# Ledger of designs, part 25: VH-VL binders against a6qqv9r220to316

Target 1, 97 residues: a6qqv9r220to316
Amino acid sequence: DCRICAFLLRKKRFGQWAKQLTVIKEDQLLCYKSSKDRQPHLRLALDVCSVIYVPKDSRHKRHELRFAQGATEVLVLALQSREQAEEWLKVIREVSK
Below, E stands for the ipSAE of ESMFold2; O stands for the ipSAE of OpenDDE; V2 stands for 0.75 times the mean of E and O plus 0.25 times the DockQ between their complexes.

## First folded at step 15 (VH-VL; framework fv_roledumab)

Design m4 (at its last look DockQ between E and O 0.26; V2 from the best seeds 0.42)
Fold by ESMFold2, look of step 15:
Structure m4 (fold): chain C 97 residues (1-97), chain A 118 residues (1-118), chain B 107 residues (1-107)
Amino acid sequence: as target 1 above (97 residues)
Amino acid sequence: QVQLVESGGGVVQPGRSLRLSCTASGFTFSNYYMHWVRQAPAKGLEWVATISYDGSEKQYADSVKGRFTFSRDNSQDTLYLQLNSLRPEDTAVYYCARDDYWGFFDYWGQGTMVTVSS
Amino acid sequence: AIRMTQSPSSFSASTGDRVTITCRASQGISSYVAWYQQKSGKAPKFLIYAASRLQSGVPSRFSGSGSGTDFTLTINSLQSEDFATYYCQQYWSYPLTFGQGTRVEIT
């Protein structure tokens, strides 16, 4: 069914973060507020997004994937490690071919 | 080399106060959430308190709310836990622990023993 | 608060044994589980995060699994340095909580 899924932190307005079930299915990334929701709160076509990995270091407090459509940032996710971020990046690259 | 060193433990009477310290080295201290976790003799682990990067957000276990105050000094890479109105059930080894944000503790200090007895 | 219940509370094992420790959460916590090892008189040592991801430097004989409410720590081919108490810990929500511990003793 899905290629990869996990509860990740999604950046919200005013610097807040919320856990959302994040799923990659086919060529889309979907975010659900809970695993019981039938409809996603966010749907992104990965073939029209660019993704940047910003690792945690002395200047950055979290491992983040930042998604943009053109010049507009449309999604920021936080991940628990570089290893998790790299696994998600690999899947994103595979489905955006 | 990540190092966390607790100090300030001791033996005190119920109702008295202690101040615990934890000094950090080998990492960028201000980029981490920090915690206190305690362990009563021959018992399991109990989370006590959390402090955010700049100290603006704090969380406490119900058993210590209103009695314990957690603070940090990022210029000295040091944590403080003020233990007020101590009770016999506060008797434990107190550990400081590093958290990269998510709520799990990747590095721990050696602990400092607090004994509250009459 | 989310209760974490470990089983068994203790058991005896020999070097070379396969050891399985389980941890059950009182509600769904996704994979937000960490595991720690603690030897007598020492601070806990971090082993696993996200239910199944080994921390760098942890021997590959350790593995974790589970999602939702049921989680397992497995030690394949137990070694002499593995006799210790093991704790699971949830980090889904505050207050952060630990299981009561599982003591792995030498036969």
Scores: ipSAE 0.613, ipTM 0.916, lowest interface PAE 1.7, mean pLDDT 93
Fold by OpenDDE, look of step 15:
Structure m4 (fold): chain C 97 residues (1-97), chain A 118 residues (1-118), chain B 107 residues (1-107)
Amino acid sequence: as target 1 above (97 residues)
Amino acid sequence: QVQLVESGGGVVQPGRSLRLSCTASGFTFSNYYMHWVRQAPAKGLEWVATISYDGSEKQYADSVKGRFTFSRDNSQDTLYLQLNSLRPEDTAVYYCARDDYWGFFDYWGQGTMVTVSS
Amino acid sequence: AIRMTQSPSSFSASTGDRVTITCRASQGISSYVAWYQQKSGKAPKFLIYAASRLQSGVPSRFSGSGSGTDFTLTINSLQSEDFATYYCQQYWSYPLTFGQGTRVEIT
């Protein structure tokens, strides 16, 4: 029923990362602490977010998708590869129209 | 460079306890999850336990739950694994390993041998 | 727990050979697989993550492939230093689990 789902890393304070089940359903991005959780601990409306891809390079240790509402960054996710990031971006753009 | 050094292994009788240590260097210790992985003689690798950045979260393999306790001292860049109620099947080389955020082990110590026998 | 079934358990090969090791997960785990090399009496060495991404410093003769349930580690043109035991590992979910290992021996 979801468009896409995977365990991704969510950026926490102090540059730390937490692995979370991340789901795009309808026009929302949902993060679960566990796959067994019934409720997401984070819910983001994608239609009001801008998303940019930051590739892994000499300056960045991870492939990232950065979500912003206006000028405020509200979520940073790390992906395992550019290909994975592209998959997610594709879905995000489709549901955020 | 990243370095992990285990210590505390030895020979003990069943039911006894042992405390392992792992000293880390070459990276910001508190920014990483850490793990213990063990390997019985002539056997494969088995994940034992995981500890979060500040030790607030811990996970254990079912085979060691209730008997082993994972802790860390970030001020000393040191991990600890308290082994209680030891069994012969706990006999193994115990490795500490660093997590590269995803749940795989990018750096390993040399391991310390724990032998449980009557 | 997710089972990682690794095959074969062992085999003999010669330098220059193309070597293939397989790992099958008991359920779909996308590309959340790592591979390790372990030489006798030594700690494991991290080789591959995300099923196909080489760790920095790992020779290009090593490669990984696969997604879902079936994964493969390939060594193109086996070198003398490559004789070792190799392990796959899933990090899709806890508990973290390894394959049984594959010992690559010299002919």
Scores: ipSAE 0.330, ipTM 0.855, lowest interface PAE 1.6, mean pLDDT 93
ESMFold2 (binder alone), look of step 15: mean pLDDT 95; pTM 0.962

Design m5 (at its last look DockQ between E and O 0.87; V2 from the best seeds 0.84)
Fold by ESMFold2, look of step 15:
Structure m5 (fold): chain C 97 residues (1-97), chain A 118 residues (1-118), chain B 107 residues (1-107)
Amino acid sequence: as target 1 above (97 residues)
Amino acid sequence: QVQLVESGGGVVQPGRSLRLSCTASGFTFSNYYMHWVRQAPAKGLEWVATISYDGSEKQYADSVKGRFTFSRDNSQDTLYLQLNSLRPEDTAVYYCARDDYWGFFDYWGQGTMVTVSS
Amino acid sequence: AIRMTQSPSSFSASTGDRVTITCRASQGISSYVAWYQQKSGKAPKFLIYAAKQLQSGVPSRFSGSGSGTDFTLTINSLQSEDFATYYCQQYWSYPLTFGQGTRVEIT
């Protein structure tokens, strides 16, 4: 079963977003277009990613988690609140231990 | 100043069609999901349909699936809802509503009234 | 479909009262709940998202709480302009669904 799941926004090209079922299973983050899909649209191994939290403020419209592999940003997720972002960060840190 | 203005409501007999429009202004229309939500007289709110920012994905309530068609024209900042095979239970005020991707409605139009009766 | 059940259906209250409206989801929806206020003859006005996040411009006397299945909208000192019908709405999954509404009547 999964460690955590929620519908989050995944940043697309051109600054647009898609609401996707996002789960963490074992050491991987998975994004699904719908809960019925058997295969994820995106799969990231969390042990090779760094993650930065950018909170919503006067300049930033959204709470974001930004994932990088080396110097390359590979995923940006938007969350609804600081509380949700901190909950997801806790799980990510536990998996990457 | 975000504005949404619906039009095209009216009184029609059962089985007839209407086309509703919603014109948007004061925001980048092509960056938002849009919805129709209706409210029968003295009743609660019912979500009717959703369209993605580029029109590539659409969702409909079961009560209207197969009868209603949602579309958007991003060059004119306009939404359309084609209401076919109208029934008395479709009688409602129809609102267009803006959604910043999450599924809740941060701005609403004033509504347009559709009455389906003999 | 996820059913949203509000209670009470209606009630009367006086200015200054603390008003509580409850919304219950038929399954867990995390905090994916929004609240709206609708005054007679007007479109709904968006108040709260993510169960407890107030939209800009909403008076601080409004608050939301809850997670999972049970959610509450509270007006901590009812004002005369708060006479309206209030709706909760889940946005966890399609179809998007509203509670049946709660009418708040001012004496």
Scores: ipSAE 0.768, ipTM 0.921, lowest interface PAE 0.9, mean pLDDT 93
Fold by OpenDDE, look of step 15:
Structure m5 (fold): chain C 97 residues (1-97), chain A 118 residues (1-118), chain B 107 residues (1-107)
Amino acid sequence: as target 1 above (97 residues)
Amino acid sequence: QVQLVESGGGVVQPGRSLRLSCTASGFTFSNYYMHWVRQAPAKGLEWVATISYDGSEKQYADSVKGRFTFSRDNSQDTLYLQLNSLRPEDTAVYYCARDDYWGFFDYWGQGTMVTVSS
Amino acid sequence: AIRMTQSPSSFSASTGDRVTITCRASQGISSYVAWYQQKSGKAPKFLIYAAKQLQSGVPSRFSGSGSGTDFTLTINSLQSEDFATYYCQQYWSYPLTFGQGTRVEIT
């Protein structure tokens, strides 16, 4: 039922990250603390978010997808590779239409 | 650069206790999960335990649950592994390792040897 | 627990050889696999994550591939400093588990 799912890193405070099961279902991005959890602890409506891909480089330690609602950044996810980021970005763009 | 230094290993009899330490430097210690991984003589690597940023969450291998206690002092950039009720099969080099958030170990200490024998 | 079955356990090779080490997971784990190198008497060294992402500073002769259950570490043109034991590790779920290791020996 989900379009895409994977364990991704969610940016926390002070430069920390949390590994989360991340799912895109319908037009929502869902984060679960555990794969066994029935309810996500985070829901994000993708249709009201702008998403930017920031690639890993000499200045950035990780491949990131940054989600914003208006001018406010509401979520930052880190992915394991450029390819993974592109896959997620593609799905996000598709469901955000 | 990142550095991890283990200490506290030694020779003990079965049933005894030992406390290992790992001192970290070269990075913001409190921003990382940390692990212990051990390696018995001439054997492979075995994950032992994981501790979260502030020590509020801990995970242990089934082989050590109830006997080992993982803790950290972020003010001292130090990890601790309390080894209780030691068994001969606990004999191993114990490594502390840093987690780069995903669950793999990007940096390792040199290890400290623990020998449990009668 | 997810079992990581690594093969072969050991083999001999010569400098310049193409070396391949395999790791099979007992269940699908996407690309959540890391590889390590361990030289005798030393701590393991981190080489690869996400099955194929090379850690900074690791020579390009090292590469990883695979997804799902079957993973491979390849050393293209083995160098003298590459003789060591290699381990795969899954970080899909706890408990974290390693393969049994593959010892690459000099012929």
Scores: ipSAE 0.884, ipTM 0.956, lowest interface PAE 0.5, mean pLDDT 96
ESMFold2 (binder alone), look of step 15: mean pLDDT 94; pTM 0.962

Design m6 (at its last look DockQ between E and O 0.91; V2 from the best seeds 0.85)
Fold by ESMFold2, look of step 15:
Structure m6 (fold): chain C 97 residues (1-97), chain A 118 residues (1-118), chain B 107 residues (1-107)
Amino acid sequence: as target 1 above (97 residues)
Amino acid sequence: QVQLVESGGGVVQPGRSLRLSCTASGFTFSNYYMHWVRQAPAKGLEWVATISYDGSEKQYADSVKGRFTFSRDNSQDTLYLQLNSLRPEDTAVYYCARDDYWGFFDYWGQGTMVTVSS
Amino acid sequence: AIRMTQSPSSFSASTGDRVTITCRASQGISSYVAWYQQKSGKAPKFLIYAAKELQSGVPSRFSGSGSGTDFTLTINSLQSEDFATYYCQQYWSEPLTFGQGTRVEIT
């Protein structure tokens, strides 16, 4: 029932990350600590977020999707490649319409 | 320059213990997951253990669970692997390896040899 | 645990050859595969992540491909320094597992 899923890195405090199963289901983005968890650590309604892609380059270590509600950044995800980031961004745009 | 240096290997009899160390330099040690990976003589690679960046989460291969204990000291940029109840099948070169959270090993030490024999 | 099976186990090759090594996962792992090179008596050297993303400093003659269960490491125009054992590794889930290795030997 998921539109897309993968293990992505979720940004934590102090420049640290957690690898989490990240799923888009309907209009929600869900992050789970492991595939065994029934309850997500994070549930984010995509229709009230803006999302930008910050590619990896000489100044950025990682491909990132950054989610905001208004002026507040609420989630940063890291992806392994531009290809993966673009595929996730495509799905996010489709479910936010 | 990222560098990992293992130490503490040796020859021991079955049932005895060893403590392996890995000293890290050239990166912010407390921002990385760290692993031990071993290789028996003339054999392939086997993942042994993982430790999270702050040491709060640890995972072990079934073959070593209950016998090996992984820890880290982020103030000294050092990893430790306590090898208890050693068996002949634990004979291997033990590598420490760096993981940028994904689960693959971008930097490896040169290894330390553990030989368990009568 | 996810099993990684490499093929072939070993073979002989000459400089200039195009070498293909395959790795099959026992279940779907998306593109969560890394490749390593190991020369005799040395630590493994990291080559590729995400099935096809080359690590900085790895020669462009190395490439990776695949998704799902079937993955390939290709070395085009083999060089003398490329004679080594190659390992695939999945990082989809723990326990992290390696293929058994493929030894590329000089003819």
Scores: ipSAE 0.805, ipTM 0.933, lowest interface PAE 0.8, mean pLDDT 93
Fold by OpenDDE, look of step 15:
Structure m6 (fold): chain C 97 residues (1-97), chain A 118 residues (1-118), chain B 107 residues (1-107)
Amino acid sequence: as target 1 above (97 residues)
Amino acid sequence: QVQLVESGGGVVQPGRSLRLSCTASGFTFSNYYMHWVRQAPAKGLEWVATISYDGSEKQYADSVKGRFTFSRDNSQDTLYLQLNSLRPEDTAVYYCARDDYWGFFDYWGQGTMVTVSS
Amino acid sequence: AIRMTQSPSSFSASTGDRVTITCRASQGISSYVAWYQQKSGKAPKFLIYAAKELQSGVPSRFSGSGSGTDFTLTINSLQSEDFATYYCQQYWSEPLTFGQGTRVEIT
């Protein structure tokens, strides 16, 4: 029933990352600490977020999607590939209409 | 550059204990999960244990649960693997490895050999 | 635990050959597969992640493909330094598991 799901990295403090099951359902992005969890650890309304893609390059160690509400960054996810990032961006744009 | 150096391997009799160490350098040690992976002679690779950033979470392979203890000292950039109740099937080269957050091992030490025999 | 069945266990090849190694997962694991190279008496070396993403510094003759349950490591035009044992590994779920390994030997 979800639009897209995968394990992604969620940016934590001090340069750390957490691997989490990430799901887009309806117009929300959900992060689960475990695939067995019934409740998401994080719930983000995508319709009020702006999202930018930062590709992996000489300056960035990994592909990132950065979510902001207004001028405040509220979430940074890392993906494994450009292709994956594009897939997620497509879905995000579709549900954020 | 990232470097991992294992030590503490040796020859011991079954039932004995051994303590392995792994010293890390070239990266912010506390920002990474770390692993032990072992390889029996002429065999493949086997994941042994995982430890979180601050050591608050640990996971072990079923084959070593209750016998091995994984720990880390972030002030010394060092990992430890306490091997208790050793069995002949524990004979292997033990590698420490860094986790690049996804669950794969991007850097490995040279390994230290543990031999358990009567 | 997810089993990674790697094949073949070993084979002989010559420099310049196109080499293919296969890894099959016991269940669907999307693209959460890594590949390693291990030379005799040495520690494994990280090559590929996400089934097809080449680690920095790894020669472009190495490539990975696959998703779901079937994965492949390919060496296009085998070089003398490529004779080694290769391992696949899944990181879809705990416990982390490896394939049995494939030894690429010189003819």
Scores: ipSAE 0.864, ipTM 0.954, lowest interface PAE 0.5, mean pLDDT 96
ESMFold2 (binder alone), look of step 15: mean pLDDT 94; pTM 0.958

## First folded at step 16 (VH-VL; framework fv_roledumab)

Design p1 (at its last look DockQ between E and O 0.92; V2 from the best seeds 0.82)
Fold by OpenDDE, look of step 16:
Order: C-alpha cells, then structure tokens, then sequence
Structure p1 (fold): chain C 97 residues (1-97), chain A 118 residues (1-118), chain B 107 residues (1-107)
C-alpha cells in the first residue's frame, strides 16, 4: 500500500504543469498520467533526493516541493495548500531515513 | 489582464451546425488547458469540453460526444467549438474558460448565446 | 460521473446574515472542490479552490470548508453585492461536474 497519494501538479517545460496522480510507496515517489494506469511514467528514489518546500507568496503562484539529486533539480511538484505540502514533506522525510 | 471573448452564437434550426470562437489575451495561451462550459436558460452550469495545451488531448461531456469538436489555434490565441447536429437541449450560453491546471475555471468569458429552435 | 448535490436550491436572506451553502459529492473527492458566484446576466466568477482557499481579490467574508464528500461555502456577513447564485464544482475527475446552484435572494 501507498503511504500517501494525491493529484498534484508536475512542472513541465515552458511554465506548464501536468495534473498527475502522485504516490509514495516504500522509498519511491511515483507519478501516474492516469489513475487507471498500472505503471507510473516517473519513478524517483527519495533516499537520494533532497526536498525543499517553497510556499506560495507574492513571487510564487503555488506551493511547491522541489526535488534535487545533488545540485540538479529533478522534479517540481505543486500542491493545493501549505497543509498538504507539510503532509507530503513529513512522509518524504520518514521514508528517506 | 486575462481576457476571454466568445463569439459565433446565434439562432439555428435543429440538425444545423454552428462554430463558436473564443479569443484569449493577457496570458501565455499555449500554457493553459481551456474549457467550454454552457448554461441553459434559467439552469445551472454544465461542463462541455476540455482541450490540452496543443490540442493533442480532448475531453467531451457525454451529452455532446460525436457532435461537438473542440480545437485551438495557439498562433492566434483562439479556441473553436464546432457544434454539429444541434438539438434544442443545446440551447445555452456558451462560456470559454481557462484552467488553472487543476481542473477548475479561474477565468471566464462573457459567453455567447446559442439558440436551437424549430 | 461524480454528482455534486447542492443545497438549498434557493433561499432569502438579509444583509448582515450568516449564509451557509452545502455541496455533497457522490464519492470521496478529497478537497478538489471550487466555488463560483454568478450574478444575473453575467459570467460566473471564481471564488474558492481546494475547498477552502480564497482566490485573490475575494472578500474575507467568504470561506470554504470540507473534505471528502461534504463541503460548505459560508458568507459570514452577507453584503448587498453578494445576492447571486453560487455553484460548487468538483475537479477530482472527468467529467467535471457542478452542483445545481444556490440562489441567494433578498428578503
């Protein structure tokens, strides 16, 4: 079973975003294009990622979780609220131990 | 500022066709999904169709599938809704609306009225 | 399709009143609910997303709450400009669906 799941926005090129079912299972973050898909189109090993929360403010239109491997940003997710972001961060920290 | 302007509405007989347009301005048009939502006289709102950034993906309400065609021209910041095989129950104000990526409508046009009657 | 059952269909209220409108989803949709205001002869106006977050520029007297299946729009102190029809909408899945609407009229 998954630790947490929700529809989140995944940052794409040119400032676009894609709404995707996002799941954390074990120590992996998985993105599905559709809730009907059996296989994720994106897998991210959370144990080798650093994650930062960027809150919505006058400069940022969305609450974001930004994932990096080393110095390289590999994923940006947008959430609907601060509370949701904190919930995801908590889970990420727990599975990354 | 974000602006959406619909046009092309009118009065037509059942079985006829009509083409609606929506011109967008004030934002990067190609970076947003767009929608059509309609409202019959003295009735509620009904989602009609959704189109992706480049038009490669489209969604339609069951009530219009096979009859309506959604398209967009990003070079002209314009949406199109081709209404074929029109029925009296298609009578409504048709709004174009912008998607803020989640599936809700953050900006709306003023709407264009389509009347289907014998 | 997910049905959004909105209640009541209409009611009368006075300026200063606390107004509550309810929307019930036919299945769990987390917080993926938006609210709109529509005045007569005008296009809908976007008010709330994520069930409780106000769109920029919306007066603070408006608030939203709920999660799962039951959602509420509240106007803390009704103003003259608030008499309108309000709609809930789910964006959990396609097809996108609206509530039937609630018309708030002047007493």
Amino acid sequence: as target 1 above (97 residues)
Amino acid sequence: QVQLVESGGGVVQPGRSLRLSCTASGFTFSNYYMHWVRQAPAKGLEWVATISYDGSEKQYADSVKGRFTFSRDNSQDTLYLQLNSLRPEDTAVYYCARDDYWGFFDYWGQGTMVTVSS
Amino acid sequence: AIRMTQSPSSFSASTGDRVTITCRASQGISSYVAWYQQKSGKAPKFLIYAAKDLQSGVPSRFSGSGSGTDFTLTINSLQSEDFATYYCQQYWSYPLTFGQGTRVEIT
Scores: ipSAE 0.862, ipTM 0.952, lowest interface PAE 0.5, mean pLDDT 96
Fold by ESMFold2, look of step 16:
Structure p1 (fold): chain C 97 residues (1-97), chain A 118 residues (1-118), chain B 107 residues (1-107)
Amino acid sequence: as target 1 above (97 residues)
Amino acid sequence: QVQLVESGGGVVQPGRSLRLSCTASGFTFSNYYMHWVRQAPAKGLEWVATISYDGSEKQYADSVKGRFTFSRDNSQDTLYLQLNSLRPEDTAVYYCARDDYWGFFDYWGQGTMVTVSS
Amino acid sequence: AIRMTQSPSSFSASTGDRVTITCRASQGISSYVAWYQQKSGKAPKFLIYAAKDLQSGVPSRFSGSGSGTDFTLTINSLQSEDFATYYCQQYWSYPLTFGQGTRVEIT
């Protein structure tokens, strides 16, 4: 059904976040407000995005994956750990070639 | 630095109401989810309610749904828990707790005791 | 609701002991587990998130492990200040739930 899923934090405005069910199916990343929703709040085609991993360290509070289309940042996700972030990044790179 | 202070506990008869408050300091209150967690005497911890950082989303334990109402006032850095139709099984220390969005509680208040007895 | 079952419910230990407390979830919850310490008459203190990651300021003698359904909290060399009750908590889904607690008592 899906390649990977977890509840991740999706960045909102003003340093705020929302915990959302995040799923990779085929070559798309989907965010759902709750596990009960059938329609995602976000659908992102991974083949048109670049992604970088910004680790948590003394300067950064969270492990983040930052997605961009061109120069425009379109999504920031927070992960609980480096291990989780690396697993998600691996899957993203596999499906986006 | 981070401080949470509960108040409003007391001894009441079954069927009566109480309002609990929690005042916060030392952090940007409007950037955090907040919770109530209770502990009956000599028992474990029970999650009671959650409120989102702006108050737009709320969750309640089944044991309190329809009787308890959670609210927040971000202009005064204060939480409120309205406890209606109190029962003896609601007897507990009530803690407010801070959550950095994930659903775990990184800071806790000292608790306020609610005793429902007659 | 996801049930969290701790074992043992209590036990006696001495300073210097290696202590292991287990927590089992009734369904898979990835690593969405936190651990808390509660001393008698006080509020719980947050120790661990993400099953294994220590909160800042928590002594390194505390460690956590597990993923899926089975989780452990380990205290590698018990200190006198570690006699307390310990709780696991899942945060995969609502309702948020705790284990029943494990009391670590002095021999």
Scores: ipSAE 0.705, ipTM 0.916, lowest interface PAE 1.3, mean pLDDT 93
ESMFold2 (binder alone), look of step 16: mean pLDDT 94; pTM 0.961

Design p2 (at its last look DockQ between E and O 0.92; V2 from the best seeds 0.86)
Fold by OpenDDE, look of step 16:
Structure p2 (fold): chain C 97 residues (1-97), chain A 118 residues (1-118), chain B 107 residues (1-107)
Amino acid sequence: as target 1 above (97 residues)
Amino acid sequence: QVQLVESGGGVVQPGRSLRLSCTASGFTFSNYYMHWVRQAPAKGLEWVATISYDGSEKQYADSVKGRFTFSRDNSQDTLYLQLNSLRPEDTAVYYCARDDYWGFFDYWGQGTMVTVSS
Amino acid sequence: AIRMTQSPSSFSASTGDRVTITCRASQGISSYVAWYQQKSGKAPKFLIYAARELQSGVPSRFSGSGSGTDFTLTINSLQSEDFATYYCQQYWSYPLTFGQGTRVEIT
């Protein structure tokens, strides 16, 4: 009973990315290392996060959603398309209310 | 610019071994998963193997499991594919390819031909 | 393994034609499909990802569509340099798999 789920890229150190099953359930964003994992390795409370969309352009190689708690960036996800990013952003905004 | 150059192909008899190399340039090699994809003469493309950033994770096609070994040397920006117990059906052009993190191949080498015949 | 059934295997077309190639996945794979072009004696060239996103530098006459199990590559107004073999590929899960390929020949 998740709101939305897909494989997304999670930004790692040194410019690397990790493909992970990403789920929004209730008011939380969950990341799974494998689709077979029963427990997420990352949980993020969306109600205390601000999220911005950074579109792919000449300077950005990927469509990104950037999550911050206060002034601290805590998560960066990459999407496959603008449409996908907007879909996720919509859900995030709905559950963060 | 991104460049991948394969080498090490040749003609060998069944049961023999061969080692392929792929030298990468034009990008931060250690920041990318890499793949081998092969193509038999006049046939389609077949994924062979994938290796993670530091080589700690590897995946192989069932057709090559137990016979092929994928490795990488990030200090030399080089991939290696050790081909053991070669069979005639392993005859193909072997391409190294870069993963753009999603599991598709955004850059390819020119390929190196491996021929296994009696 | 997820099978990618590509059709047709080959066909002839003329410059200016609208060309359509289809790929069907054996199970739902959302939009995790890439397309490649391969000319004779050359390595494959990356064209499309996410079923419909054009790689930088790929002409706009190329387009992709589809989601779930059915995917399509379209070449609007075929050019002389487009005669080649095209392949679909899923990256939903391992093992990574390709379609059988579609050879587009000149009439």
Scores: ipSAE 0.884, ipTM 0.957, lowest interface PAE 0.5, mean pLDDT 96
Fold by ESMFold2, look of step 16:
Structure p2 (fold): chain C 97 residues (1-97), chain A 118 residues (1-118), chain B 107 residues (1-107)
Amino acid sequence: as target 1 above (97 residues)
Amino acid sequence: QVQLVESGGGVVQPGRSLRLSCTASGFTFSNYYMHWVRQAPAKGLEWVATISYDGSEKQYADSVKGRFTFSRDNSQDTLYLQLNSLRPEDTAVYYCARDDYWGFFDYWGQGTMVTVSS
Amino acid sequence: AIRMTQSPSSFSASTGDRVTITCRASQGISSYVAWYQQKSGKAPKFLIYAARELQSGVPSRFSGSGSGTDFTLTINSLQSEDFATYYCQQYWSYPLTFGQGTRVEIT
């Protein structure tokens, strides 16, 4: 029922984050506040987004996937490792085209 | 430099209460989840409670639910753990610990000892 | 609750030895495992997150591996400062749980 899922961090205001169950089903990315929730807090159609990976390094605290619709950044997710980020990026690119 | 300093431990009889505090410095306190983790003498580590960065969400171990209450004051960079209806099995060193949202503890205080004995 | 079972409970070793500690989860937890070192009378020290990601400032002789249910911490060429108790901890779901600890002692 999903292509991939994990607990990832979703960026909020003021430098804060929320750990959310994040899944990709079909062509959509869904974020749930907990694994028990029936309704997502976020639904994002991946075919209208571009995504870039910003790796953790001396200047960046976190591995991030940054999603944009046009010039507008609409979502930032943090992942624990380069390996996890690359795994997620592969799936996102498969469902976008 | 990140520092966490616990206080408020002591020796009390069963059924009594204590209030533990943890004072944080060297980081933006309101951007972090915080936890209490305890360790009974010569035993392993046990997670006790979690509080979200703004205090809006809390989680407790089953062994302490209904007896312990976790709170935070972000204006004073301070955590509180209210320990009610204490039992001998609550005897432990209590650590406060910092969590960068994932659920693991990157910085720990040095602990405060709680002894519950007749 | 997810149980974390460490083996062995204790381990006798000499400086220079390769030490391996295992941790098994009662269900799949992906790579959501951290490792800590605790010396007698002191607070735990954070070593590893995400099963294999070494925290900044931790010596490279420490490494972690595993995914799913089986995880290991390896100390390559044990140093005198490494005699301590080691704990694994899962952070896949609440309640957060630790293994029971593995004490690494001097022979």
Scores: ipSAE 0.806, ipTM 0.931, lowest interface PAE 0.8, mean pLDDT 93
ESMFold2 (binder alone), look of step 16: mean pLDDT 94; pTM 0.962

